# VHH binders against UPF0146 protein MJ0688, part 22

Target 1, 137 residues: UPF0146 protein MJ0688, of Methanocaldococcus jannaschii (q58101)
Amino acid sequence: MNVKIIVEFIKKFAEENNCKKIAEIGIGFKFDVARELSKYFDLIAIDINEKAIEKAKLLGLNAYKDDLFNPNISLYKNIDLIYSIRPPRDLQPYILDLSKKVNANLIIRPLLNEMPIKELKLKNYKGEVFYIKEKQI
Below, E stands for the ipSAE of ESMFold2; O stands for the ipSAE of OpenDDE; V2 stands for 0.75 times the mean of E and O plus 0.25 times the DockQ between their complexes.

## First folded at step 18 (VHH; framework vhh_7ocj_1)

Design j4 (from o4 with S31Y; at its last look DockQ between E and O 0.79; V2 from the best seeds 0.00; counts 0 for: pae O 2.6 > 2, framework grips)
Fold by OpenDDE, look of step 18:
Structure j4 (fold): chain B 137 residues (1-137), chain A 120 residues (1-120)
Amino acid sequence: as target 1 above (137 residues)
Amino acid sequence: QVQLVESGGGLVQAGGSLRLSCAASGFTFSYYAMGWYRQAPGKQRELVAAISSGGETRYADFVEGRFTISRGNAKNTVYLQMNSLSVEDTAVYYCATETYTEGYDTTDYWGQGTQVTVSS
C-alpha cells in the first residue's frame, strides 16, 4: 500500500470538492494517512476499537469511538468527506449509508482487486485504485 | 514462493481478440481477489478488470464491455478475454493479487507482465 499516493489522492479530491472537515472510518492501527491529512484538513478518526482510538489520540489525532452499525450522527457534523482504507466488504454498505446520512463525499481505498459495493465509481490514480461517490448538492 | 505467471499476450490487429491467462501458485494463505492491470509506455498503471473470490467483477470505464474477466476451473487462475481491441489497448498487462493476513497486513503480488500490441 502506497501511503503517499493515497494521501495525495484524498487530498486532491478533498480540495477539488472544497472539503474542510473529513473523517476516516475504521482507522484501526494504521495512522500514517490520517496523520498526514490532518495537516491540511480538520480530520476526525473513527473506530469501534477503543484501543485504536486511544492510540490515535496519543499520536495527536482527533479521534472518537463509534459504532458504524449505530452511528452517532452528531460526531459527523459538517463532515464533507468520509474515507476508509481497506474496510471489510461487509461494512461498506454501512459506510455508504453513513455518507448519505451526513451528505458527505465518500472514498474507499479497497484491498487490491477487492470488489467494493457497486454504488461507488472506480478511479485509477497513479497506479492505485480508489472508489468514490460524490455527495448530493 | 508466490508466483503469478501471465500468458496469452502478443500482436493482434485492431478489431481482433486475445485471451490472457494468469496462474497463481505458492500461496501460503488465501487471497482476496485477482485482477488485471495494464501499463502503456509513458502512462501510469491502471486497473483493467478485477474479480472477487465470489465471482463479482469490476471493469474500468475504457473496457466498455469489450473485455471479460473470469476465473478458471483450476485453482487460482484468472483469464481476461479481450475483444474488439484497439491501438489504445497496447500495453503490458499484469496479473495481480493481494494475500490477506490476519489483522491489517496484506501482501501484493504481481506477475512479470505480458505484452499486448494492437496494430492498426
Scores: ipSAE 0.152, ipTM 0.599, lowest interface PAE 2.6, mean pLDDT 90
Fold by ESMFold2, look of step 18:
Structure j4 (fold): chain B 137 residues (1-137), chain A 120 residues (1-120)
Amino acid sequence: as target 1 above (137 residues)
Amino acid sequence: QVQLVESGGGLVQAGGSLRLSCAASGFTFSYYAMGWYRQAPGKQRELVAAISSGGETRYADFVEGRFTISRGNAKNTVYLQMNSLSVEDTAVYYCATETYTEGYDTTDYWGQGTQVTVSS
């Protein structure tokens, strides 16, 4: 995966869709995308793993524990964009459902060649593949 | 070491067909999704088709029903049947996969590519 291209795509998409507040779901221990994007957006980082959240906070990220199988919707108040990088396949429907509940744009970058649920649109971008949903207006 | 080796490219007249193969080794092939990508000179590499470990497929819009991706798990091989070829399909075609490494980290692997040239 190319972190520079991923940051570039998410930033471009967020700017084109007038996003100010964004959330990374399933950040784990991979902080480089979120750290770069936090320079431009009001970003929160989400994971169920408390040690991942502790590390994210030490690195300066606004991070919260949440279980996407039973999400705390109030964490996502006024989120314009949810993005997730290589989420487990069983979480993808829950991420989509959350994006609908809070009416947020969605970007998923799965494992190479993995397919998210069919509702998302495939976008080729500089050798990376993203799957997107724009929020309803 | 993971190895992906494409074959089946060549010169074909517009309207013709080619079948590409990608032989895979060095990982548990049946566990991972596989994809075909292409890159024409001066253009960016783009996904053509992908197939999941369970056989579900997805295609880029430009394919328009002309190509079919398939896999033979017993042969560790992924295929791309390309029909109704046009000059715009001229490119180097690559197969690729991404696998888990230690923990939840991942690594992507690319073949060296096979040239497809469509004459008018």
Scores: ipSAE 0.312, ipTM 0.656, lowest interface PAE 2.4, mean pLDDT 90
ESMFold2 (binder alone), look of step 18: mean pLDDT 83; pTM 0.841

Design j5 (from o4 with D108E; at its last look DockQ between E and O 0.84; V2 from the best seeds 0.00; counts 0 for: framework grips)
Fold by ESMFold2, look of step 18:
Order: C-alpha cells, then sequence, then structure tokens
Structure j5 (fold): chain B 137 residues (1-137), chain A 120 residues (1-120)
C-alpha cells in the first residue's frame, strides 16, 4: 500500500466534502496514515485492541477503544468522515452501518481485490483502489 | 514463496478478444481475492477487475461489460476474458493479490505482467 497516496486521497476527499472531524476505524498498529491526517483534521483513532490504542496514544493520537459490533455511538458525535484501511471482512458491514447511523462520509481501502459492500463506489486513484460513500446533506 | 505468472498477452486487432491467465503458487489461492490491473504507457496502474474468494466480481467503470474475471481454484488460476478490445486497452496487464502475514500486516504480490497491444 502507498501511504502517501492514501493520505492524499483521503485529504482531497475530506476537503471536497467539507470534513473537519474524521475517524479511522480499525487502526491496528499502522499509524502512518492517521499521523499524517491528524495534521489537517480533528482525528480520532479507533480499535478494539487495547495495545493498539495504547501505542496510538503514545504517538500522540486521540485514540479510543471501541467494539464495532456494539459501538459507542457517542464517540462519533459530529464525525464527518469515517475511513478504514484493510478492515477485517466481517467488520465491514458494521463500519457501513455506523457511517449511516452518524451520517458520515465513508472511505474503505480494503486489501487488494477485497470487495466491501457493493453500495460503495469503486475509485481508482494513482494505483490505489478505494470504496466510498458520501453522506446525505 | 508467492508467485504470480501472467500469460496470454499479445497483439490483437481492434474489436478482437483475448484471454489472460495468471498461475498462482505459494499461498492458499482459494482463500484470497485476486485481481487484474493494467498500466498503459504514460498512465498510472489501475484496477481492471477483482474476484473474491467466493467468486463475487467487481469491475472498473471503463470495462463497460466487455471483460469477465473468473477463477479456477482447482488450477490455482485467475482469468481475464477481454472482448471488444480497443486501442485504449493497450497496456501491460498484471495479476495481483494481498495476503495476511501477522496481525494486520499484509504483503502485496504482483506478477511480472503480460503485454496486450490492440491495433486499430
Amino acid sequence: as target 1 above (137 residues)
Amino acid sequence: QVQLVESGGGLVQAGGSLRLSCAASGFTFSSYAMGWYRQAPGKQRELVAAISSGGETRYADFVEGRFTISRGNAKNTVYLQMNSLSVEDTAVYYCATETYTEGYDTTEYWGQGTQVTVSS
């Protein structure tokens, strides 16, 4: 995956959609995208893995533990964009449901060739593939 | 060691058809999604088609119903049937996959590519 291109796409998308607050769902132990995007946006990082959250906080990220199978909706108050990079397959429908419940834009960058829910639009961008949903205004 | 080897490229006339194959080894092929990508001269690489482990397919908009991705799990092979080819389809076509290694770490694997050239 190309971190620079992923940051570029998410930043452009967020700017086009007037996003101020954004959330990375399923950050795991890969912090590079969130660290770059946090320079431009009010970002929170989310994962169920406590060790991942501890490390994210050590790196200066605003991070919270949450279980997307039973999410704490209040964590996502006023979130304009949810994005997730290589989320587990079984988590993807729950990420979409969360985005709908809080009326947020959604970007998923899956593993190569993985197909998130078909209602997301496929976008080729500089060698990377993203799946997007815009919120209702 | 993961290997992906494309074949079936060549020179074809506009309006013609071509079938690409990608032989895969070194991983549990049936467990992973597979995809075809292309890179035309002076352009960036782009997804053409993807197929999930369960056989569900997805296509880039420019395909416009002309290409079909399929897989033969018994043969560890993914295919791209390309019909109604035009000069705009001239590119090197790559087979690719991404596999898990540990935790959320992954590795992308790309074939060497096979040239498709469509003459007008």
Scores: ipSAE 0.510, ipTM 0.772, lowest interface PAE 1.6, mean pLDDT 91
Fold by OpenDDE, look of step 18:
Structure j5 (fold): chain B 137 residues (1-137), chain A 120 residues (1-120)
Amino acid sequence: as target 1 above (137 residues)
Amino acid sequence: QVQLVESGGGLVQAGGSLRLSCAASGFTFSSYAMGWYRQAPGKQRELVAAISSGGETRYADFVEGRFTISRGNAKNTVYLQMNSLSVEDTAVYYCATETYTEGYDTTEYWGQGTQVTVSS
């Protein structure tokens, strides 16, 4: 996984879609992408793991605990883009659902070869693979 | 140890067909998605096709129905049937997977690649 390319893609996508506020879903304990993107966007990091959220906060990220199975929609107010890095496949439908509820663009960088739901479009970008869905206008 | 070994590449005329095979070992084949990638000279690597453990498939736009990815569970093999090949399909084709190693940590594995050359 090339973090630099992932950041580049997400940043480029966000800029092209005039995104101001973005959310990483399932940040876990990998903070490199979020830390870099937070330089350019109002970023919130979300995870169900409280320890992950605490660590994210220590690193200066705006982070919140939330359950993707029962998301607190108020946390995602004015979110223009939701992105997730290597989410488990069984969580991807819920991420999509969240993006729909919030009416946000969606980017998933899945595990290698793991495909998300059919509604997302495959994008090859500089050796990395993404799946995207643009929000409704 | 995880091993991925590609075969089936070669020289073929435009409009022709090839069937690539990837023999997988060293991991629970049925539990992980498999994928075919390609890299042409001077170009970036790109996903061609992927197949989930459950048999769900995804294809790059350039495939346009020409290629089919499938898996043989009994032989731990993933295939890429390529029809209607064009010169633009010339590349080294790689088989790949990503497995869990510890907890949520993962490791990517790649084959050595097989050369596909399509002549005009």
Scores: ipSAE 0.619, ipTM 0.832, lowest interface PAE 0.7, mean pLDDT 94
ESMFold2 (binder alone), look of step 18: mean pLDDT 83; pTM 0.835

## First folded at step 20 (VHH; framework vhh_7ocj_1)

Design aa1 (from j1 with S52Y; at its last read DockQ between E and O 0.86; V2 from the best seeds 0.77)
Fold by OpenDDE, last read:
Structure aa1 (fold): chain B 137 residues (1-137), chain A 120 residues (1-120)
Amino acid sequence: as target 1 above (137 residues)
Amino acid sequence: QVQLVESGGGLVQAGGSLRLSCAASGFTFSSYAMGWYRQAPGKQRELVAAIYSGGETRYADFVEGRFTISRGNAKNTVYLQMNSLSVEDTAVYYCATETYTEGYDTTYYWGQGTQVTVSS
């Protein structure tokens, strides 16, 4: 994965869609993308793993624990874009559902082995592969 | 140890067909998704088609039903059947897989590529 290209794509997408606040779902212990994007956007990082959230906070990120199976919608107030890097196949439907509930754009950058859900559109960008769903106006 | 070897490329007239093959070794073939990518002159590499361990497939928009990705489990081979080719399909086509390497890190493995040239 090329972090630079991923950041570039998400940033470009967010700007084109006038996104001000964005959320990374399932940040895990990979913080490079969020750290870079947080320079340009009001970014929150979400994960179910408390240790991941604690580490994110130590790195200066706004981070919150949340369960995708029962999301606290209030955490996602004014979120314009949800993105997820390397989401497992089984979690993608819940990420999609969250994006619908929040009425946010959605970007996922799945691993090749994690089949993306059919509701998302494939986007090739500088050698990276994204799957997106734009929010409804 | 992972090796991917593409074949089947060549020169074909517009409207023609080609079938690309990728022989895979060095990993558990049936457990990993396989992808066909292409890189046209002066353009970035892009995903053409992917086939997952369960047999599901995804295609880029430009495929428009013209290409079919499939795999032969016994031979550890993935195929790309390309029909109704156009000059815009001219590119080096690469077979790829992404395997776990260390911890949660993954590595993309690529073949050497096979040239596909479509003439008008």
Scores: ipSAE 0.880, ipTM 0.932, lowest interface PAE 0.5, mean pLDDT 95
Fold by ESMFold2, look of step 20:
Structure aa1 (fold): chain B 137 residues (1-137), chain A 120 residues (1-120)
Amino acid sequence: as target 1 above (137 residues)
Amino acid sequence: QVQLVESGGGLVQAGGSLRLSCAASGFTFSSYAMGWYRQAPGKQRELVAAIYSGGETRYADFVEGRFTISRGNAKNTVYLQMNSLSVEDTAVYYCATETYTEGYDTTYYWGQGTQVTVSS
């Protein structure tokens, strides 16, 4: 995975879609993308793992624990873009559902072997592959 | 060790068809998604199509319904049927898979590529 290209794509997509507040779902312990994007956007980081959230906060990120199988919708008020890098396969439908409920754009970056939910559109960018949904206007 | 070998490329007239094949070995083929990528001179590689272990498929927008990815698990082979070819499809075509190597890290395995050249 090329972190630089991932940051570049998300930033470009967010700017093109006038996104100001964004959320990373399933951040785990890989903070590089969120730390770079937080320089440009009002970013929140989300994970079910409390230790991941504690570490994210230590690194200066606005981070919150949430279980996407039963999400706290109020955490996502005014979120313009949800993105998730390599979410577990069974989480993708819940991330999509959340994006629809809060009317946010969605970017998922899975592995090739991690099948994306069918509704998402495949986008090639500088050798990386992303799957997107634009919010309903 | 993982090996991927493409074949079926060549010169074809615009509007024509080609079928690419990729023979795979060194891993449990039926358990992994396979992708066809292409790279034209001076450009980045781009995903053309992916097929998953259960047979589901995904295509890049530029395919526009012209290509079909498929797999034969008994032959450890992934295919790309390419119809209605245009000069813009001229590229080296690679098959690939991406697997876990260690922990969260992954790596791509690439074939050597097969050249597709579409003449006008």
Scores: ipSAE 0.612, ipTM 0.824, lowest interface PAE 1.4, mean pLDDT 91
ESMFold2 (binder alone), look of step 20: mean pLDDT 82; pTM 0.832
OpenDDE, look of step 20: ipSAE 0.774; ipTM 0.884
ESMFold2, fold request of step 21: ipSAE 0.593, 0.353, 0.598; ipTM 0.813, 0.699, 0.810
ESMFold2 (binder alone), fold request of step 21: mean pLDDT 81, 81, 82; pTM 0.823, 0.823, 0.827
OpenDDE, fold request of step 21: ipSAE 0.875, 0.875, 0.875; ipTM 0.930, 0.930, 0.929
ESMFold2, fold request of step 24: ipSAE 0.424, 0.547, 0.572; ipTM 0.735, 0.793, 0.803
ESMFold2 (binder alone), fold request of step 24: mean pLDDT 81, 82, 82; pTM 0.826, 0.824, 0.827
OpenDDE, fold request of step 24: ipSAE 0.291, 0.868, 0.866; ipTM 0.650, 0.927, 0.926
ESMFold2, last read: ipSAE 0.544, 0.581, 0.595; ipTM 0.785, 0.806, 0.814
ESMFold2 (binder alone), last read: mean pLDDT 82, 82, 81; pTM 0.829, 0.831, 0.819
OpenDDE, last read: ipSAE 0.852, 0.871; ipTM 0.919, 0.928

Design aa2 (from aa1 with Y109V; at its last fold request DockQ between E and O 0.88; V2 from the best seeds 0.00; counts 0 for: pae E 2.4 > 2)
Fold by ESMFold2, look of step 20:
Structure aa2 (fold): chain B 137 residues (1-137), chain A 120 residues (1-120)
Amino acid sequence: as target 1 above (137 residues)
Amino acid sequence: QVQLVESGGGLVQAGGSLRLSCAASGFTFSSYAMGWYRQAPGKQRELVAAIYSGGETRYADFVEGRFTISRGNAKNTVYLQMNSLSVEDTAVYYCATETYTEGYDTTYVWGQGTQVTVSS
């Protein structure tokens, strides 16, 4: 996984789509992408694991606990882009549903061995693979 | 140790067809997704197609319905049928899988690649 290329793709996509507020869903304990992107965007980090959220806060991230099977929609007020790196496969439909409910752009970067949701478009970028949905205008 | 060996590349005229094969060993083949990637001179490696353990497939947009990925689990082999080839398809084609490493991280395992050259 190339953190620099992932940051570059998300930043480029967000700028092209005039995104100001973005959310990382399923951040877990890997904070490098969010920490870099928070330099450019109003970023929130989301996970159900409270320990992951507390560590994210210690590292200076705006982080909130949320269960994507029953999300607190208010957390995502005016979010322009949702992205998730290696989400559990069964969580992907719920992330997609959330992106539709708040009308946000969506980027998912799964593992090769983790089947992506069919609705998302495959995008190659500098050796990494992303799956995207642009919001409705 | 995981081993992937590609074959079936060669020189082909534009509009022609080619079938690539990738023989796999050293892991439980039927449980893993397999991918075909390509790398043209001066370009980054890019995913062409993926096939999952359940048989579902995904394709890059440039494939435009011309290629078909398939797998023979009994033979531990993944295939790429390439039709309507154009000069833009000239590249080294690699098969790959992704395995877990220490700490839930992952690594790609690559074959040696097979050259596909499409001429006018």
Scores: ipSAE 0.612, ipTM 0.818, lowest interface PAE 1.4, mean pLDDT 91
Fold by OpenDDE, fold request of step 24:
Structure aa2 (fold): chain B 137 residues (1-137), chain A 120 residues (1-120)
Amino acid sequence: as target 1 above (137 residues)
Amino acid sequence: QVQLVESGGGLVQAGGSLRLSCAASGFTFSSYAMGWYRQAPGKQRELVAAIYSGGETRYADFVEGRFTISRGNAKNTVYLQMNSLSVEDTAVYYCATETYTEGYDTTYVWGQGTQVTVSS
């Protein structure tokens, strides 16, 4: 997984879609992408794991604990883009649902073994594979 | 231990067809997703098609219904049937899977690739 290329793609996508605020869903303990993107965008990091959130905060990220099965929509106010790195297949429908509720663009970078939901479009970018869905007007 | 060996590449005229094969070994084939990738000269590697453990498939936009990925479990083989080939499809085609290394960490395993050349 190439963090640089991932950051480049998300940044480019966000800029092309005039995104100002973005959210990473399921940040876990991989903070490199969020840390870089936070230099260019108002970024919030979300995870159900409180320890992950605490660590994210220690690294200077704006992070919140939230449950995708019952999301606090108020946390995602004015979010233009939701992205998720390596989301499990089972969680992707909930990420999609969240993006719809928030009316945000969606990017996921799944593991090969985690089948992406069919609603997303495959996008190849500099050797990395993404799946995207633009928000509805 | 995990090994992937591609075959079936070659020279074909535009509009022609090729069928690529990937022989897999060293892992539980049916439990892993398999992907066909390609890399054209001077370009980055890109995903062409993927087939998942349940048999579901996904294709790149440039495939446009021309290619079909499938697997044969008995022979631990994944195929890429390529029809209506164009010059733009010229590339080295790779078979790949993503395996777990430690914990949640993963790594890709690649075959050596097979050359596909489409002439005008």
Scores: ipSAE 0.887, ipTM 0.934, lowest interface PAE 0.5, mean pLDDT 95
ESMFold2 (binder alone), look of step 20: mean pLDDT 80; pTM 0.811
OpenDDE, look of step 20: ipSAE 0.738; ipTM 0.870
ESMFold2, fold request of step 24: ipSAE 0.432, 0.373, 0.394; ipTM 0.732, 0.697, 0.716
ESMFold2 (binder alone), fold request of step 24: mean pLDDT 81, 80, 81; pTM 0.817, 0.811, 0.818
OpenDDE, fold request of step 24: ipSAE 0.884, 0.884; ipTM 0.933, 0.933

Design aa3 (from j1 with D105E; at its last read DockQ between E and O 0.92; V2 from the best seeds 0.00; counts 0 for: framework grips)
Fold by OpenDDE, last read:
Structure aa3 (fold): chain B 137 residues (1-137), chain A 120 residues (1-120)
Amino acid sequence: as target 1 above (137 residues)
Amino acid sequence: QVQLVESGGGLVQAGGSLRLSCAASGFTFSSYAMGWYRQAPGKQRELVAAISSGGETRYADFVEGRFTISRGNAKNTVYLQMNSLSVEDTAVYYCATETYTEGYETTYYWGQGTQVTVSS
């Protein structure tokens, strides 16, 4: 996984779609992408794992615990873009649903073995594979 | 040891068809998604088509219904049927899989590739 290319794609996508506030869903314990993107965007990091959120905060990220099965929509106020890296396949429908409720663009960078739901479009970018869904205008 | 061996590439005229095959071994084939990638000269590698362990498929936009990815359960083989080929499809085509190695870490495995050349 090329973190540099992933950051580049998300940044470019966000800029092209005039995104100001973005959210990483399921940040886990991999913070490099969020840390870099937070230099350019108002970024919040979300995870159900409290330890992951605590670690994210220690690294200076704005992070919140939330459950995708029952999301607190107020946490995602004014979010223009939701992105998720390596989300489990079974969580992706909930990520999609969240993006719809928030009316945000969606980017998923999946593992090959965690193929995204069909509602997302495959995008190739500099050797990396993404799946996207644009918000309604 | 994971091993992927592609075959079926060659020279074909525009509008023609090719069927690529990838023989897989060294891992639990039925448990992992498989992908066909391609790399044209001077361009980045790109995913052409992917098929999940359950048979669900995804295609790049440029495929436009021309290609079909499928898998053979008994032979541990993944196929790429390519129809209506164009010059832009000229590339080395690679079979790949991404397996779990240690914990949640994964590793990509690639075949040697097979050359597909489409002439005008």
Scores: ipSAE 0.895, ipTM 0.940, lowest interface PAE 0.5, mean pLDDT 95
Fold by ESMFold2, look of step 20:
Structure aa3 (fold): chain B 137 residues (1-137), chain A 120 residues (1-120)
Amino acid sequence: as target 1 above (137 residues)
Amino acid sequence: QVQLVESGGGLVQAGGSLRLSCAASGFTFSSYAMGWYRQAPGKQRELVAAISSGGETRYADFVEGRFTISRGNAKNTVYLQMNSLSVEDTAVYYCATETYTEGYETTYYWGQGTQVTVSS
């Protein structure tokens, strides 16, 4: 994956939508995007895997364990943008539901060519493909 | 070695049709989503259409129902049927995928491309 272009797209989208607080959902063990974005935004990193969260904290990220099938909504209060990189397809409806509950913008970057749920709009950006939903204003 | 080879491009009159093929080898084709991309001179490469391993499809907005992506897993081939072509569709068309590698990293694979030229 092209980390530089992914960071660039998310940063540009967040700035254009006046986002201050952002969340990466399903961070797993790939921290490069969040580490770059945390330089510009108030970022939290979310995963159900406790070892992933421990590693994220060691790398300086503000990270929390959460199960997206039964999310702790209070973690996401005031979040302006949720983004998720390569989430499992079956988790995407729950991520979308969360974004609606907290009225956040949503970006999903699946593995190239993989299909998100139908509700998200396809965006081409410099050879990468993102799927987005903008929040209600 | 992973290899993606496009074919089926050429010169066609506006309003005409072309069918592109992408022959894939060197990886488990049936397990990965595949996509068609295009790049016109001076423009950035952009997704045209994608198809999942299970056959679900997505199209860029500019396709406007004119193109159809499909795959033949027995032949390790992905296709793009292009109808109602216009001059704006003139580009090099590429087949591409992204696969997992070791250590949570991924690698892109791109074909060499096939030229589509639409004359007015």
Scores: ipSAE 0.574, ipTM 0.799, lowest interface PAE 1.4, mean pLDDT 91
ESMFold2 (binder alone), look of step 20: mean pLDDT 84; pTM 0.848
OpenDDE, look of step 20: ipSAE 0.845; ipTM 0.915
ESMFold2, fold request of step 24: ipSAE 0.535, 0.531, 0.447; ipTM 0.806, 0.778, 0.734
ESMFold2 (binder alone), fold request of step 24: mean pLDDT 83, 82, 83; pTM 0.837, 0.830, 0.835
OpenDDE, fold request of step 24: ipSAE 0.887, 0.894, 0.887; ipTM 0.937, 0.939, 0.937
ESMFold2, last read: ipSAE 0.525, 0.390, 0.538; ipTM 0.774, 0.716, 0.783
ESMFold2 (binder alone), last read: mean pLDDT 83, 82, 82; pTM 0.838, 0.832, 0.827
OpenDDE, last read: ipSAE 0.887, 0.891; ipTM 0.936, 0.938

Design aa4 (from j1 with S52T; at its last look DockQ between E and O 0.68; V2 from the best seeds 0.00; counts 0 for: pae E 2.5 > 2)
Fold by OpenDDE, look of step 20:
Structure aa4 (fold): chain B 137 residues (1-137), chain A 120 residues (1-120)
Amino acid sequence: as target 1 above (137 residues)
Amino acid sequence: QVQLVESGGGLVQAGGSLRLSCAASGFTFSSYAMGWYRQAPGKQRELVAAITSGGETRYADFVEGRFTISRGNAKNTVYLQMNSLSVEDTAVYYCATETYTEGYDTTYYWGQGTQVTVSS
């Protein structure tokens, strides 16, 4: 996984879509992308794992615990873009649903084995594979 | 040791067809998704098609229904049926898989690639 390219793509996408506030869903214990993007955007990191959130905060990220199965929509106020890196396949419908509820763009950078749901469009970018869904105007 | 061996490439005229094959070994084939990538000279590598262990498929937008990825029933083989080929499809095509190594860490494995050349 090329963190640099991932950051570049998300940043470029966010800029092209005039995104100001973005959210990483399921940050886990991989913080490199969020840390870099937080330099350019108002970024919140979300995960169900409290330890992950604590670690994220320790690293200076704005992070919140939330359950995708029952999301606190208020956490995602004014979010323009939701992105998720390597989310489990079974969680992706909930990520999609969240993106719809908050009317945010959606980017998923999946593992090959966790291929995204069909609602997302495959996007190749500098050797990396993304799946995107643009918010409704 | 993971091994991926592509075959089936060659020279074909525009509008023609090719069927690529990838023989896989050294891992639990049935447990992993497989993908076909391509790289043209001076261009970035791009995913053409992917198929999960369960048989779900995804295609790049440029495929436009022309290509079909499938898994063999008896052999650890993945196929890419390419129809209605165009000059823009000229590239080295690679078979790939992404296997788990440790925890959430994964490793991509690639074949040697097979050249596909489409002439006008």
Scores: ipSAE 0.853, ipTM 0.920, lowest interface PAE 0.5, mean pLDDT 95
Fold by ESMFold2, look of step 20:
Structure aa4 (fold): chain B 137 residues (1-137), chain A 120 residues (1-120)
Amino acid sequence: as target 1 above (137 residues)
Amino acid sequence: QVQLVESGGGLVQAGGSLRLSCAASGFTFSSYAMGWYRQAPGKQRELVAAITSGGETRYADFVEGRFTISRGNAKNTVYLQMNSLSVEDTAVYYCATETYTEGYDTTYYWGQGTQVTVSS
């Protein structure tokens, strides 16, 4: 996984779409993308795992526990972009639903072995593959 | 050790066809997705097609229905059938798989690549 290229793509996409507030869904214990992006955006990190959230906070991230199967929608008020890196297969439909409910742009970088969401557009970027949805205008 | 070995590349006239093969070893092939990527000189490597362990496929937009990815799990082999080739398809083609590593990260394993050259 090329962290530098992932950060670059998300940053470029966010800038092109005038995103100021962004959220990483399913951050787990891999914090390097969010830590870099937080230098440029108002970022929140989301996961259901309390220990992951505790660790994220220790590293300086604004992090919140949330269960995407029953999300706390108020956490995502005014979020312009949701992104998720390697979300579990079963979580992808819920991430998509959340992005639609709060009308946010969406970027998913799934594992190669995950079922790609057909609604999202496949985008090659410097050897990485992303799936994107722009919010409705 | 994971090994991926591509074959089937070569020189072909525009409009022609080639079938690429990738022999895989060193992992449980049937449990992993496989991808075909390409890289032309001076360009970035890009995904051409991917196939999941369950056989679901995805293609980059530029494929435009001309290529088909498939897999033979009994032979530990992934294939790329390329039809209606044009000069823009000239590149080194790589097969790859993505696996988890230590520390909640992932890495790709790449083949050595096979050259596809399309003449006009």
Scores: ipSAE 0.411, ipTM 0.727, lowest interface PAE 2.5, mean pLDDT 89
ESMFold2 (binder alone), look of step 20: mean pLDDT 82; pTM 0.832

